# VHH binders against F-box associated domain-containing protein sdz-33 (sdz-33): the designs that were tried, part 1

Every score and structure here is a prediction.

Target 1, 300 residues: F-box associated domain-containing protein sdz-33 (sdz-33), of Caenorhabditis elegans (q9u232)
Amino acid sequence: MATVPFPILCLPDFVLQKSLKLMGVVEHLCLSILSKNIKQLIATLKGYPKCFSFKFVPFTSLTVVGERFKHFSFRFDIDESSQNANLRSYTDEGTYITLTVPGFTVKHWIEHVAYVLCRNNSIKLVLWEPNIDEVYEIVKDMRTVEVVIVSSEIQSCHLLKLFPSLRYLGVYKAPISAQILTYNLLHLEVKTKVTLNDILISNCSNFSISGNDVSDKELNFFMRSWIKGSNPRLTKFYIRNSLRVRDPYLETVLFQNIDYIETHKKIYWRTFEISRPDGTKADVMWDPLYNSYFNMTVQH
Structure headers, positions and changes below count from the first letter of each chain, unless a header shows other numbers; antibody chains aren't numbered by Kabat.
F, E and O are the ipSAE of ESMFold2-Fast, ESMFold2 and OpenDDE, as the mean of both directions, binder to target and target to binder. V2 is 0.75 times the mean of E and O plus 0.25 times the DockQ between their complexes.
Where letters were taken out, [cut] stands.
The coordinates of atoms that the task and the answers printed are left out; those that the model quotes come from them. Centres of patches stay.

## First folded at step 1 (VHH)

Design b1 (framework vhh_7b2m_4)
Fold by ESMFold2-Fast, scan of step 1:
Structure b1 (fold): chain B 300 residues (1-300), chain A 118 residues (1-118)
Amino acid sequence: as target 1 above (300 residues)
Amino acid sequence: EVQLVESGGGLVQAGGSLRLSCAASGFTFSDYYVGWYRQAPGKQRVVVASITSGGSTKYSNSVKGRFTISRDNAKNTVYLQMNSLKPEDTAVYYCAADSWEYGDYDYWGQGTQVTVSS
C-alpha cells in the first residue's frame, strides 16, 4: 500500500488534482475521509467502478468492481451496542487496513463509498438471509437496480414491494415464484431448478438459466411456442447446463416441426435461424459435443 | 461504451496484399474470441477467419493459405493479413468479438470496404 502524504492537503488545486489522478481506489477512499474538499475532488474523478455490490450478512461487506474485473473488497467491523462501524480494506494477501470515522454506521459508509467511488447512486444487493427490511433501511435512499438472492427464506412478493426499481434479478438458492417470473425485468438469472412452464410464463427480456438440465424436447417445445408468439419481451434466452457431460442434443429433435436455416455466422459453432410469421428472427446456437450451453438471441 | 473499429481497407490490385486492423474500446480483447467476416452485395455475411483467446486460429476454405489472423493483446487489436488477393475477395469486412464465458454476446464493428480490381 502507498503511504498517504499529509502535505497533499496543502497543495494548490492543480497539483492536488494531478496527484490524486496518480493514486488508486484505496488511496482515494483513505483521503476522502480527511476533508470535505478532498472528498468532493475525488468524487469528480472518472474511471471508477463498473458496479458496486453490497452484501449484508453473514459478513457485511462491499465489493467494488473496477477495470478488467478487478475487485476491491471491504468488510465492516460493527460495534453491536452503538451500531458504529469501521471499514476494513483488504489486500490481495488477505491483510487489511482499518478506516474509522466517529459516528459512522454501515449506512454512512455505504453512502460515502457510493458518493466518492461511484458516479451514480445505483447499487447491487446480495441477500444471504431474510433480513430484507433491515437491508432496505440501509439502502432506501439509493437506486437498487440488481438483487441476488442466495437464501431460500426470502419472500419474493415482499422483495418486489421494497425494490420496485429492480431491473436485474438473480435467484441462486431461493425457489422461483410466479411473481418473480412474471415481473417486468430486463434480466433474470436463475441457478435453481425451473420447469418448462416457468420458462413459458417468464416476462423478462434476458433470461439466463444455470445448473438446469433442459432436454432437446423441452427446447423444441419452447422454440415452437416462441414462434407462435410466446415470450414477446424475450431478447435473449441462455442455458448453461451442469458442468457434467451428457448426450449431445439432436438437431432433428431440437428443430422438429420448425422451419429453420443454417447461417454459418461462426467458425466454432453451428448457427441456425428461426422466424416468426411476422418476420421476427432469432439465432440459435448450442454446444454440439456436451450440451454445456444453449443460446437463443432475438434479432432486432 | 463498447466499440470495435475496423481500418486498413481500400482498393488493391489482384495479387496484392492488405492488412486489416480491428481495435477494441470499452473492453479487453484478450478474453474474447474474435472473428473476421465479410459481406459482398446481395450475399449473406460469412465467416473468414477466427482466433480464440488462447491464440488458436481457424480459416474458411476460400482464404486458407492466403489470409492470416493474429492478435496483439497489449494494443487491444486483432489483425487480418490478406495476401494473394482475388476479385472474389471484394466485400465489406467486419470484425466481431464473441465471449462464450461472459454471456455469449457479439460485438460488431462498422465494417471496412475492400475492393480488389482485376
Scores: ipSAE 0.000, ipTM 0.165, lowest interface PAE 14.4, mean pLDDT 75

Design b11 (framework vhh_7b2m_4; at its last look DockQ between E and O 0.02; V2 from the best seeds 0.00; counts 0 for: pae E 14.0 > 2, placed apart)
Fold by ESMFold2, look of step 2:
Structure b11 (fold): chain B 300 residues (1-300), chain A 122 residues (1-122)
Amino acid sequence: as target 1 above (300 residues)
Amino acid sequence: EVQLVESGGGLVQAGGSLRLSCAASGFTFSSYAVGWYRQAPGKQRVVVASIYTGGSTKYSNSVKGRFTISRDNAKNTVYLQMNSLKPEDTAVYYCAAQSYFPLTGSYTYDYWGQGTQVTVSS
């Protein structure tokens, strides 16, 4: 197809780059739908920070996340008769800007936004009671690297069959299964209930737990099991959003029957080192801060 | 060696201003969220202000409108501008750097500073 240059594309390279960098996300998306040349230019813009990720909430929104964009989101406006979808962005005053491309569906928008604004052409999928098969039809040609299950129930093995490249899984409101726990995930984040046994059978590299009560005795058992070789793929283990105050018998309970070296000591936060017999070391941090209760990092 | 160093603390009269700095060495701040925390005498350490990798900021209710957090990635430094200081702002102030995992939107703490004393007299 023959492409007619837009006037801005006829500018010298320095002026073109400067003009585009003065524009925001919405303006870049507006330009990117005008031609293949402009789409490519925006996608490869020198020195333009692309988003770290984007989030697809099925049939509801796309959100981009990055250093420049924080959480910048668009709402879908779907025409039932044509199945065309428009992207809509609101101002602080309740007015909005609508992006329209004839024939674009939700799937077209997901692919377009990922190509133009995001690194790695990957998506974060947030499931709120969706039909997972309908969602899969929309995203099956995309690299889905994250799924967050919120206020919904889906089959865990069905999810893994549909998304075999899955690296990150967040389970916030749905029950977690042994199939998920034993799956070789890069990162598993859990806000639903888990037990010590669930932790011990897990096979993820990074395991983050929020909203659970895991006692110092349970953590002691976990660490002793780790020293004996449990959780061999584990690199980071975190418990978040717990109380900042820890049991005053920290060394007596948490490190009972564990050989450790205290590596840093402050009034309110301390770090420790534990080791496997083969010399593999892990750093353990007591974190008094609001966001973490327990923090363990393995040196592989 | 990796370290975080706070500076800019001191004694100031109520209504006055101070600017705290948190400088990193051995790593770069550009991919980290940074928070300022304080501990008043006899109290627990609490969050005061945070700045995330995307530039968004959050403030505790006790300092909102009076304190401003900012970052200068070229100088590898985060600042806390504290205006209209009150005696209840008296505390040791700490900075902490948090790893941001953009694919999950999660943070973890990696580094802490040693703290700087701020004392606000009546």
Scores: ipSAE 0.000, ipTM 0.177, lowest interface PAE 14.0, mean pLDDT 73
Fold by ESMFold2-Fast, scan of step 1:
Structure b11 (fold): chain B 300 residues (1-300), chain A 122 residues (1-122)
Amino acid sequence: as target 1 above (300 residues)
Amino acid sequence: EVQLVESGGGLVQAGGSLRLSCAASGFTFSSYAVGWYRQAPGKQRVVVASIYTGGSTKYSNSVKGRFTISRDNAKNTVYLQMNSLKPEDTAVYYCAAQSYFPLTGSYTYDYWGQGTQVTVSS
């Protein structure tokens, strides 16, 4: 259990508030479980990062994402008989401190962390490899939290039945189903192989693909199809490639049989514009040095 | 099928050296950051060393200066060179591949190996 020196709990509120501003996330969480007054004071200090993630595999853990990709990680120690959960913070040496609150389950910790660190913000709760039924019971009563689900494989019917308003989804192992591809997602990120047909039937607004084998000829076909009216909800199509792994994108292949113009909108990227007959335009761009990104953004 | 396979573990005398290998298959290895973790009996699994897609590395304080992590993207393999081994380094060593998920601003748990035993005699 987190232990705090006795005298700190006896400080006047204005002194305590100044002391709390000098402490970090772990210290704030430790203090927040000792007193309702301290919990309230910490919640009023200021907003923390807008995102935190909760993983189930291989062990249940919570990560708070900070600035410059910095993160704070905690692991849950769950007593199977009572479902009481202890929160552990790990150091570089492999030692840890344990925060224990009698009767706290994983749900109580998620609610506590959301309240203390995120009280006044709309927060994305990223759920990695969730047991969909268990997660539904945890989040169904949480109004200020927007759920993001990331999973190695998806049972499409079950997922969408429990989360019919799901807006953000990531899939990173199994082939993606047509049911998910055609769903009205705001953002879909896929880290598994994606076919041209998968791209063409997608109904999400932002489609992000990582580490994929999509060829220049397939991208050409997709862009030609988009010009003819495919993917009506699409606002962004994005491919993130490994640095220096793929062959350079070829302008002559990408824009074969497409009327396009080079726009020079960015200093380090090659930028182009394509148009639909109705006047809708899209910016197409890629990084020519490393070919690390390919992006197509529909203009409003 | 996606998998990570660790090898190179074994029994060594204190002060000795071992080189662990982690061979990846079934995914675009070069797109992933890879970390070595270890777990001793009755203890929690903790990070030992990490190597990122750009080649930068990070080490836990307990192994800094003694262990070296490296990767060979052409062979889809990550190595952990362990020098000046101590009895406290005795553990099952796991390799894990993670990618940064830009949409959420978080790292994903993607793939874990089955582990390889390292025993350092006292």
Scores: ipSAE 0.018, ipTM 0.359, lowest interface PAE 6.1, mean pLDDT 76
Fold by OpenDDE, look of step 2:
Formats: structure tokens, C-alpha cells, sequence
Structure b11 (fold): chain B 300 residues (1-300), chain A 122 residues (1-122)
């Protein structure tokens, strides 16, 4: 009788499922290497995120962030001669477990981790380096739905070509292109300089900007333009980390020639309603507890 | 001193009409959206009608088609014509000016009258 090296592989599916649910990520990764059946089973387990974040550090490390699992850090030990890689899984205590699979490259590990930990293979990609093409070669078979660009050297327009399933985009240091702004993203977060024109041409549902000095006049113009029918897909527009000095004159400018109704009053925040002629309404909120940001939510 | 003084309230039979007036002083009336609120016994104060600086109006669903809000900036006065009154319209009616400083978070920028009683008998 061929000694099954791993008795767990001989368990009935229902028992195996129960057992797997009690195991951690590292165990899942290990077992998934041993059996295709287990790999598939693990991938279908409830609790893993539909999408998880990949952070590449020059292909030497991988950080996975998910809903079920807060943070997993991996590093690769790469044999330069063979391009084989070992996966080191780090614990919170700074210790690590090394997983070795003969013939596995970094790409194989990334694919394996993605398969095991992400139910639908959707990924969030955080780009810290400009070599997007190299990263793409690794993740091209995955569904990238969210990208965060931290590098200033990355052109945002190139990303749309690389990632046709892109829904969420964060641009932290790179310039934002008109092509990206006009794209029908679900969510766009920009932490670089944004002009009024950029805001007006934006076609995303959720638009977040930070680190910007958007004036009350500009916001006024935006709101007026919205009332006239601009940004028809907009659901939410908000400005973060823009401390506004309490200036009654500026506030007057903000709502100049705009019909608004104050709908909510609290000690620290107030909400106002503006309306389009077609009956569409938006709530404009100011909340100093969240760094005095401007928040506009369109009611659909 | 900012003042809003309501008048025109009283007792009226169902189906009748009243016209409320609110005289404002102590602030730039024309720069403010103004409105009428009402508070029935045991209920929260709710907006009834608003008129903006540009003359646009907004009404609660319960009074649409029956009530008309208007303003005279030269007289610093806002009016509420109430027609086809119902017992459900019984409340204290308040005149208010909308805050001109929305982002300050201060409640003090809202101006309210003392209210006028409207009673509709069945």
C-alpha cells in the first residue's frame, strides 16, 4: 500500500473542508502545493477576499493584504542561476517559514498565492517602481481591478492598456492624464495636483482628491457646473486633508449663486442639499473631524 | 440684532386659508435663503417650504400644491400662503433664514423666529 505521505489528503471532502477552515494561510499555501484537489478546495473556501493587494518590492518581496487576513509578508529567495525561488512567509514576530518547490519561480509563487488567497483572482496592485512592464508579465493572467501608483515615473495612461479590468485607481505621485480622468473608473483617488478642469472632465463615479488647494471659487464653479449637468456619472466627490480656514467670505463664495438647503446640523458637521433641474440631488457635507474635507454625494 | 417675527397665524376651519408673514431685520435678508418650518405637538420640527435667493422654491410633499412661499426683499419679508388647510397642518410655524456660513459648523448662523400658532379645526 503506497504510504500516502500526507494522511490529510485521504480525508473525505467534508472533513477536509472542516479541517481546512481551522488552518491558517501558511498551511493553506503548503497544502495547496501538495494537492490540486486541496488547492481548489482552499480557493473556494469562504472567508478569503475576492480581491487582495499585491505590493511588489523589486520582485524580492510580496505583501498581501486582504479582508480575512490583515497582512502577510512574503519574500523570495531567488537562485539567480536557475531563477527558482523559495517563498518566505514572515510572521508578526519576525520569524519566517520557507516554502520550497522545485521549479517554482517568483511568478509561480505569485500565481499560486493569488490562486489560493483570492477567490476570483482579482488583485490590487501597488506600484512602487516604474518597471510596470515587468510587473505586468507576472500579473498579466490575473484580473487587476485596482491599481495604486506611488511612483512619479509611471504614466497613468499606460495602465489602462495593461489592465482592462481596472475599476479603482490611486495616483499618489504621478501626474494624472486626461485619458485617466475621462475613463469610467468606479473610483479614482488622486493625491497630486488637480485642477478645476481635471475635476470637471472626470468621469469616475467616486472621485477623491487630497493634498490639493482647491479654492472655494473653484468648488463653487464645480457645483454650478454640476447643477448644469456636468459629471453625470459622479456619485461622490470629496477632498481630503484640505484644512479650510474659517472665513465667512470664502464660504459665501462657495455657495454664491447656488440654491441650497441645509438638511442636517450637528456640532461638527453640516449637510447641504443642492439640486439639478432634472431633480437629481446632491448632499454637500463639511466635517472638520475628518480634516475639514469637502464631501459631495449625489443621490441616485 | 437679528430678528425674525412671524405673523398671520390663527384658528381656521378645514379647507380654509391663511397667509403667514415673517419680517426679518438685523441681517442682509436678500442674501439668505429663507423658509418656513412647522412643529406639531410631539413631533419634530420639519421644513415646509423654502425660497432661495434667486427665487426658486422647494416644498415638502405634504404641502405641495396647497402652500406657496414668496419673498419681498425690499420689505425683508417672507410669506407663506396656505390654502386648503387640513387638520394635519396644525402646528407652530417658524420662519427661518438659512445659514450663510455653511462650513463653519456653527448653529449660530441660523436665524429663527419665535413661531406662530396655526390651528386647523375639522
Amino acid sequence: as target 1 above (300 residues)
Amino acid sequence: EVQLVESGGGLVQAGGSLRLSCAASGFTFSSYAVGWYRQAPGKQRVVVASIYTGGSTKYSNSVKGRFTISRDNAKNTVYLQMNSLKPEDTAVYYCAAQSYFPLTGSYTYDYWGQGTQVTVSS
Scores: ipSAE 0.013, ipTM 0.223, lowest interface PAE 9.0, mean pLDDT 81
ESMFold2 (binder alone), look of step 2: mean pLDDT 80; pTM 0.804

Design b12 (framework vhh_7b2m_4)
Fold by ESMFold2-Fast, scan of step 1:
Structure b12 (fold): chain B 300 residues (1-300), chain A 120 residues (1-120)
Amino acid sequence: as target 1 above (300 residues)
Amino acid sequence: EVQLVESGGGLVQAGGSLRLSCAASGFTFSDYYVGWYRQAPGKQRVVVASISYGGSTKYSNSVKGRFTISRDNAKNTVYLQMNSLKPEDTAVYYCATLGSYWTPSNYDYWGQGTQVTVSS
């Protein structure tokens, strides 16, 4: 642990910046509470995580996620009568310290932690249980919400109205509505079962699915439909298969009634090319040893 | 029930080698990033190596060139090959399945650890 020198608040900016770079996240959070100038100075440091998520699970929590699997875990002790909250900052060993500021709510703490530790202009929300209105009230005055992950059923039209700047949506539990599928998302990630019809009506640019057993015949139908002009916004379609659940991909079924060529672009992967009549091409590939991934990427 | 079980630790002379294994059960292993961490007595737990679902690897500077992380998705196992061991590598080694940027941190799971002791 770093020892905080006093009176650090009286140091010249150059010396103060060097001193702050030698301190840990706990010291940065403590000092940022004491001074607006220090809060602003800490927020300009480039050594901390670039993204964060607010996760609403048993015990309200906040996780700030950075590079190389670095993350900072926080929990809130909420006084239900006043809605004032104390922040618990956790170590990798599961111990914590408690930070208290009179009058601070969960919203004040999330804003403070995001400002101090997150360099991004957007935030990621992870919604484990469906009280989207309560979460919206907490985050509505923060930076743009571009990423939402939901692990439970949420009303799609309401979600899209609250977060109109949504670019990425992760859905970890069914059902997925036609409103979400047809929405102009940059990335849609689904960890629940999807149907061929769901794939065909999707209007997202990047469609990732896992935990599904989409058949070779269904993939053939999808690819033939794509060749005929379906999914015009699609840039990538990606399937992640559970180990040993899926039968091997069969070239003869996948490309039935499709004009294709094998490209040999990758070692240990089978790689193929299909084309639309207008000349638009797509790369189709899978790993033949484990059949863990199926990928279709549109060339631009 | 999600479980991670480390094995392969032990006592070894400086310059020797050990291979650690981490056996995973109760989840779709191939969907997860996996990391090896270590903690020496009185020190903070630090990252040693990590591997993505697709096999991309990252190493801490202290072990780069000496340690190799690999995975066998068919066996739900991650390995850490440790070569040219030094006394300062002495620690309890932990396996963890870690969420990526897009995965909730409550899917981060830790094993119980395996002791590695390197004598001089």
Scores: ipSAE 0.000, ipTM 0.131, lowest interface PAE 15.1, mean pLDDT 73

Design b2 (framework vhh_7b2m_4)
Fold by ESMFold2-Fast, scan of step 1:
Structure b2 (fold): chain B 300 residues (1-300), chain A 121 residues (1-121)
Amino acid sequence: as target 1 above (300 residues)
Amino acid sequence: EVQLVESGGGLVQAGGSLRLSCAASGSIFSIYAVGWYRQAPGKQRVVVASIYSGGDTKYSNSVKGRFTISRDNAKNTVYLQMNSLKPEDTAVYYCAAEYDFDSGYYEYDYWGQGTQVTVSS
């Protein structure tokens, strides 16, 4: 159980509030289990924009994303007979702090962490195995699920049926289906193989892919197709090439048979503009030194 | 929060071999890709090899056929087996990981501190 020096609990509320604002995730969680009043005070701070819940073999874990902190990850020690759980927070040195509340299950901890720390009620799920039904039973009554990342084979129809509020989908291990591609997602991120035809049938607003496998010639074809009216919902198309070796992007290939203008020319950043016959414009940008990304953003 | 620790560097004669290890510690939710980079004195960091979720690998032309990247998911460790080492391979070797949360922004957030490799003639 978390222990706190007695004097801090006796500070005037305005001084206590200032002290709480300077504390990190672990300190907030330690204090939040001490009393109802402290839990409510910490909850009013809403210091962290996102709360993520992950269930995967062999661990059940929870991550909190903070504005100044990248990620704070917690693992659950589950008593299999009672399903009661303790929450572990790991330090940089590989040691951990254990938080215990009598009777708390994983579900109680997720609710507590989300209530105390997170500004929004959305949960991001990462599915390492095809265990979507089990995970759904844990989260269905607690928070809205808007973000799912799939690292295992699951049925697209079943996923969309269970999470109708899904806005953001990441597909990292399983093949991408036409059902997912044509769904009206706000953001689709694909790290498995993507073909030109997959790009052309996509109905998401923001499409992010990884890979050297989309050639300059294929990007040229995509841009010419966009000019002719393909991908009407598209606001951003992004390719990430980080940690992959690729040939440099070639202006002459990318814009072959396309009328374009260069709007910005910097050593690490080039921007070009292309237009549809109806006047709709898009900015095309890439990093010319490292070729770490390709970005196309539709102007509004 | 994922932390990367490199090990296995050292001094070796030309034609020799070294095996570098990149151990991920802390909380690992998903590491989509891990890459090995190197930086020689007075030069920029360049990519050497990458390994992706699902086993896909990529190599720079300078190391193809000599270096092999592999991973042990049970140990949360990525290896770089370096064979037929040349004096030109002398550099500090860095491990970097792409995290699958909002992916594009987290690729450089998980760099190791580096391990020195020196190849004598």
Scores: ipSAE 0.005, ipTM 0.244, lowest interface PAE 10.8, mean pLDDT 73

Design b3 (framework vhh_7b2m_4)
Fold by ESMFold2-Fast, scan of step 1:
Structure b3 (fold): chain B 300 residues (1-300), chain A 120 residues (1-120)
Amino acid sequence: as target 1 above (300 residues)
Amino acid sequence: EVQLVESGGGLVQAGGSLRLSCAASGFTFDDYAVGWYRQAPGKQRVVVASISWGGSTKYSNSVKGRFTISRDNAKNTVYLQMNSLKPEDTAVYYCATDYEGYSYGFEDYWGQGTQVTVSS
């Protein structure tokens, strides 16, 4: 445990709140263990982002993104016989202190950190290992709102059965299924192969694609389909191209058989507008120098 | 400090060869595709060659058969071997990454560029 004066627990809430604002994450975690009142008070301060990343096996660790993009690194010392875990908190000097609570498992620590440091008690999972069922047993009673898959062996459709409350899904290496594409996600980010048909059947509100070779002809077809009413939930469509050799997107190809206008909304960017027959409009722009990305944002 | 450093540029006669190197500092090329771009004065920056983390390569039509991209993941370096150089190859050459996995952030990095001049 970090050294914190015991008499601080006897101070009035106003004085405690002022003192707590001057302390770091390790001190907040130490104090929150000592008293439920302090735990609740720290949770109201909310100087930290709402999410944290969970990394599982063989190096079970937790990374919390703090204020001003600070990263806090934790590791778990697990007693294999009892599954009780101690939390190691690392300092900027590479040393660590160990926090212990009788009976705490990895699940208890993740719940505790989420409650104390994260505003919504929600978690973001980053899956490096194919054994998703083992991760699920640890996090099943927590609010998992974001998942990122970085293992090609994980079948993404299995995630929807385990985490039906997902709002954000990132698929970096795993194959993408029609079940994932048609699910009503707020945000879907893919860095694996995606076809035009995959784009057209998607029901997410924000669709971000990276590492793909979507052509200007395919984007033209997508935009013409959108004008005819496809992807009714779409608010933003973003492509960041793979660094593959290809010609830059051509305006004449992108807007073939599309009524469009240039809007001059940006000084250093050419911006264009397309419209549905019902009056719904979308802003379109892309990087003409590097062909690095294409953006389409629906106006509401 | 996270950065890409290009080297190997210089002045060469038409028909000559140069080898460019791109080294990552402060991160590894693990899970990154890497490309070589070039920009001549008054022209757009264009891609000339790319290599995936797994080693798959692509080339622009203007350099096919003359340029070869390769990588040494153990040395955290990507190379561009340029043969049969033409005056039209004169440009500043840039190395750039595209992230394909989760390590060392959600960032594409660009180098400062290295000048290649081919005299006729």
Scores: ipSAE 0.000, ipTM 0.168, lowest interface PAE 11.7, mean pLDDT 74

Design b4 (framework vhh_7b2m_4)
Fold by ESMFold2-Fast, scan of step 1:
Structure b4 (fold): chain B 300 residues (1-300), chain A 121 residues (1-121)
Amino acid sequence: as target 1 above (300 residues)
Amino acid sequence: EVQLVESGGGLVQAGGSLRLSCAASGRTFSDYAVGWYRQAPGKQRVVVASIDSGGYTKYSNSVKGRFTISRDNAKNTVYLQMNSLKPEDTAVYYCAADEYYLGDWSEYDYWGQGTQVTVSS
């Protein structure tokens, strides 16, 4: 339990707001549990990040990463035989602070922290374990979960059924399934191996991939397919391959049998425009020095 | 989990130089893209330089030609060499690490505490 100076709660709102701006994140969390008015006032302060990452270990702890004045990690411990969850934070000074509120569960603490410290209502959920049902029971009533990162192998059908309104999905350590690829996500980020066929069947609007080795011939085939109407939902496609030595013949392979216009040429990037028969245009950009980045953005 | 510690900030006169260091606790840091950001009082936090796991670097227009980002994977450290400092460079400097670099502040998983740089005229 943290000790909070009560005289601060007796100040007029404008003086209180000025005082709160001089305090750190731990003090803000302590004060926010004492009064609904203080909680609301702290939520209006500047300097807090738009998004926090929640890492969940289903059976014993939840780790929340936040920052304002310094990098901070919060750890929650749950005793299955009690009704209370404790919010524990370990400072860079080697001390710890424990916050306890009668009746608070891990879910209550996540909701409270999100309200006080996360202004855009965007929370990134990172799944370390395959027991998604337990995680879902904790977060299912939270409007703020729009982003899920999968760090382990999870059944794709089950994941999508539990989060049907999912906007952003990151797949970092699990193989990607056709079910995820064909789902109508706003943004799909993949750090695992994908094939040309995986790219062609994708239905996401924004597709970002890294840790792959997609050839210029494969990118050419993709672009020619897009020109003919494939990937109709795609608005942005980004791929970061392993570092490649500059290829002086890149254009010959990449734009083979494609009508294109070069629109921009700088030392750090070149931009080309390609078009569909219906007039839809896309900008293709890459780094001319290393050829490690490919970025395609559909206009409109 | 990645813990980042910045150091090397301080007070310097215009035209001077400072070298900032960002040290990480684990050896897997070599697989991460790392960015240096800065935030002046009353301003939004903005990126100034980045380096990815392959060594590719990018700089904001305001620091290009004056700042150099580099990494020493053996020491698990990323550096920001700041030359020809101007009063406008006064800010708290932060480092951030991410296995995949997307370019925006919110895309980095972990941030350091920050180090104050003050440039007097």
Scores: ipSAE 0.000, ipTM 0.158, lowest interface PAE 12.7, mean pLDDT 69

Design b5 (framework vhh_7b2m_4)
Fold by ESMFold2-Fast, scan of step 1:
Structure b5 (fold): chain B 300 residues (1-300), chain A 122 residues (1-122)
Amino acid sequence: as target 1 above (300 residues)
Amino acid sequence: EVQLVESGGGLVQAGGSLRLSCAASGFTFSSYEVGWYRQAPGKQRVVVASIYSGGSTKYSNSVKGRFTISRDNAKNTVYLQMNSLKPEDTAVYYCAREVTYEYWGTEEYDYWGQGTQVTVSS
């Protein structure tokens, strides 16, 4: 270890636990390497991050997401011949310390960090390149809570076969395959071009779209399709429109041939209710001034 | 492999102009947001201008009205036209491929070029 350890291992148990509660993330990682007992104690402490994001390229890195959006960045220095890795932890902007453990690979570090800091031993994957098989070998023994695709060359069929329990997916690069759109996801987040047809064939429960310029005519068609039974699993549909187009949605166009009622009216937002023939209701809310968002939430 | 190669830097007098170019390869250029960044000695790397896949642009307050970012998707190239240059614009200028999403630290380890030096004398 390149970091100088504290003499905390010599303290009585009650003092040890009190001291550990006052220490930060880097100190906890250093101490957990030195003692199996301390590793187990630190893993039970509250106030630590519940999730990690893992970015494989262009540099292999790990970001720990904490409470109040605190983030801790780690980067791996990999020996190509042995695959042994050193963990670089950033203490200040532009400064870092290096943690070295003989024989530790990227996989060992990720498992160690996840055990010490994340209660569920879970990880969020961010896939920048079509090297999913290599990434999978690193994280296959961990609970994968979310995958984010930022490469258009990642094969959806292969991804879903490797992560069959996947329920949360982000797609930030076109094109979006029909296999992804029709998969039974709890949450699909899209930050790339999507068509009305893509929306209509989607089978996710919570659908969030950003970076698209969806017209009030297209949203009208979607809502009329939903009323007729499309998107039966949908509980929430959210669009954040590109600020390039600033035409406000027209109520008369948005709700053309739809039976609706206004439930709330405020200066910067309005809420309307629409219904299916079976009695299922949805709340529709949009930005009437700048058309920056459209939100639809299905009741029960 | 993703590659970004900057060119067009040099020495110029205050009030002068320079045009930087960034040639991209190894990815579908038209689908990505690309930006220009700069780093002066002893300072953090900061964003100068970005251009999104759809053509919309964003500028830092320090360069707005003086710099213009543009792209040529047929040539896989992004440009930065720098007018009314000031000594404070002296820096190494980098282009970077960016993803249309935010999370802390993403820009620190995205794809970067090697940089091109711009020096503005008084």
Scores: ipSAE 0.005, ipTM 0.172, lowest interface PAE 11.3, mean pLDDT 74

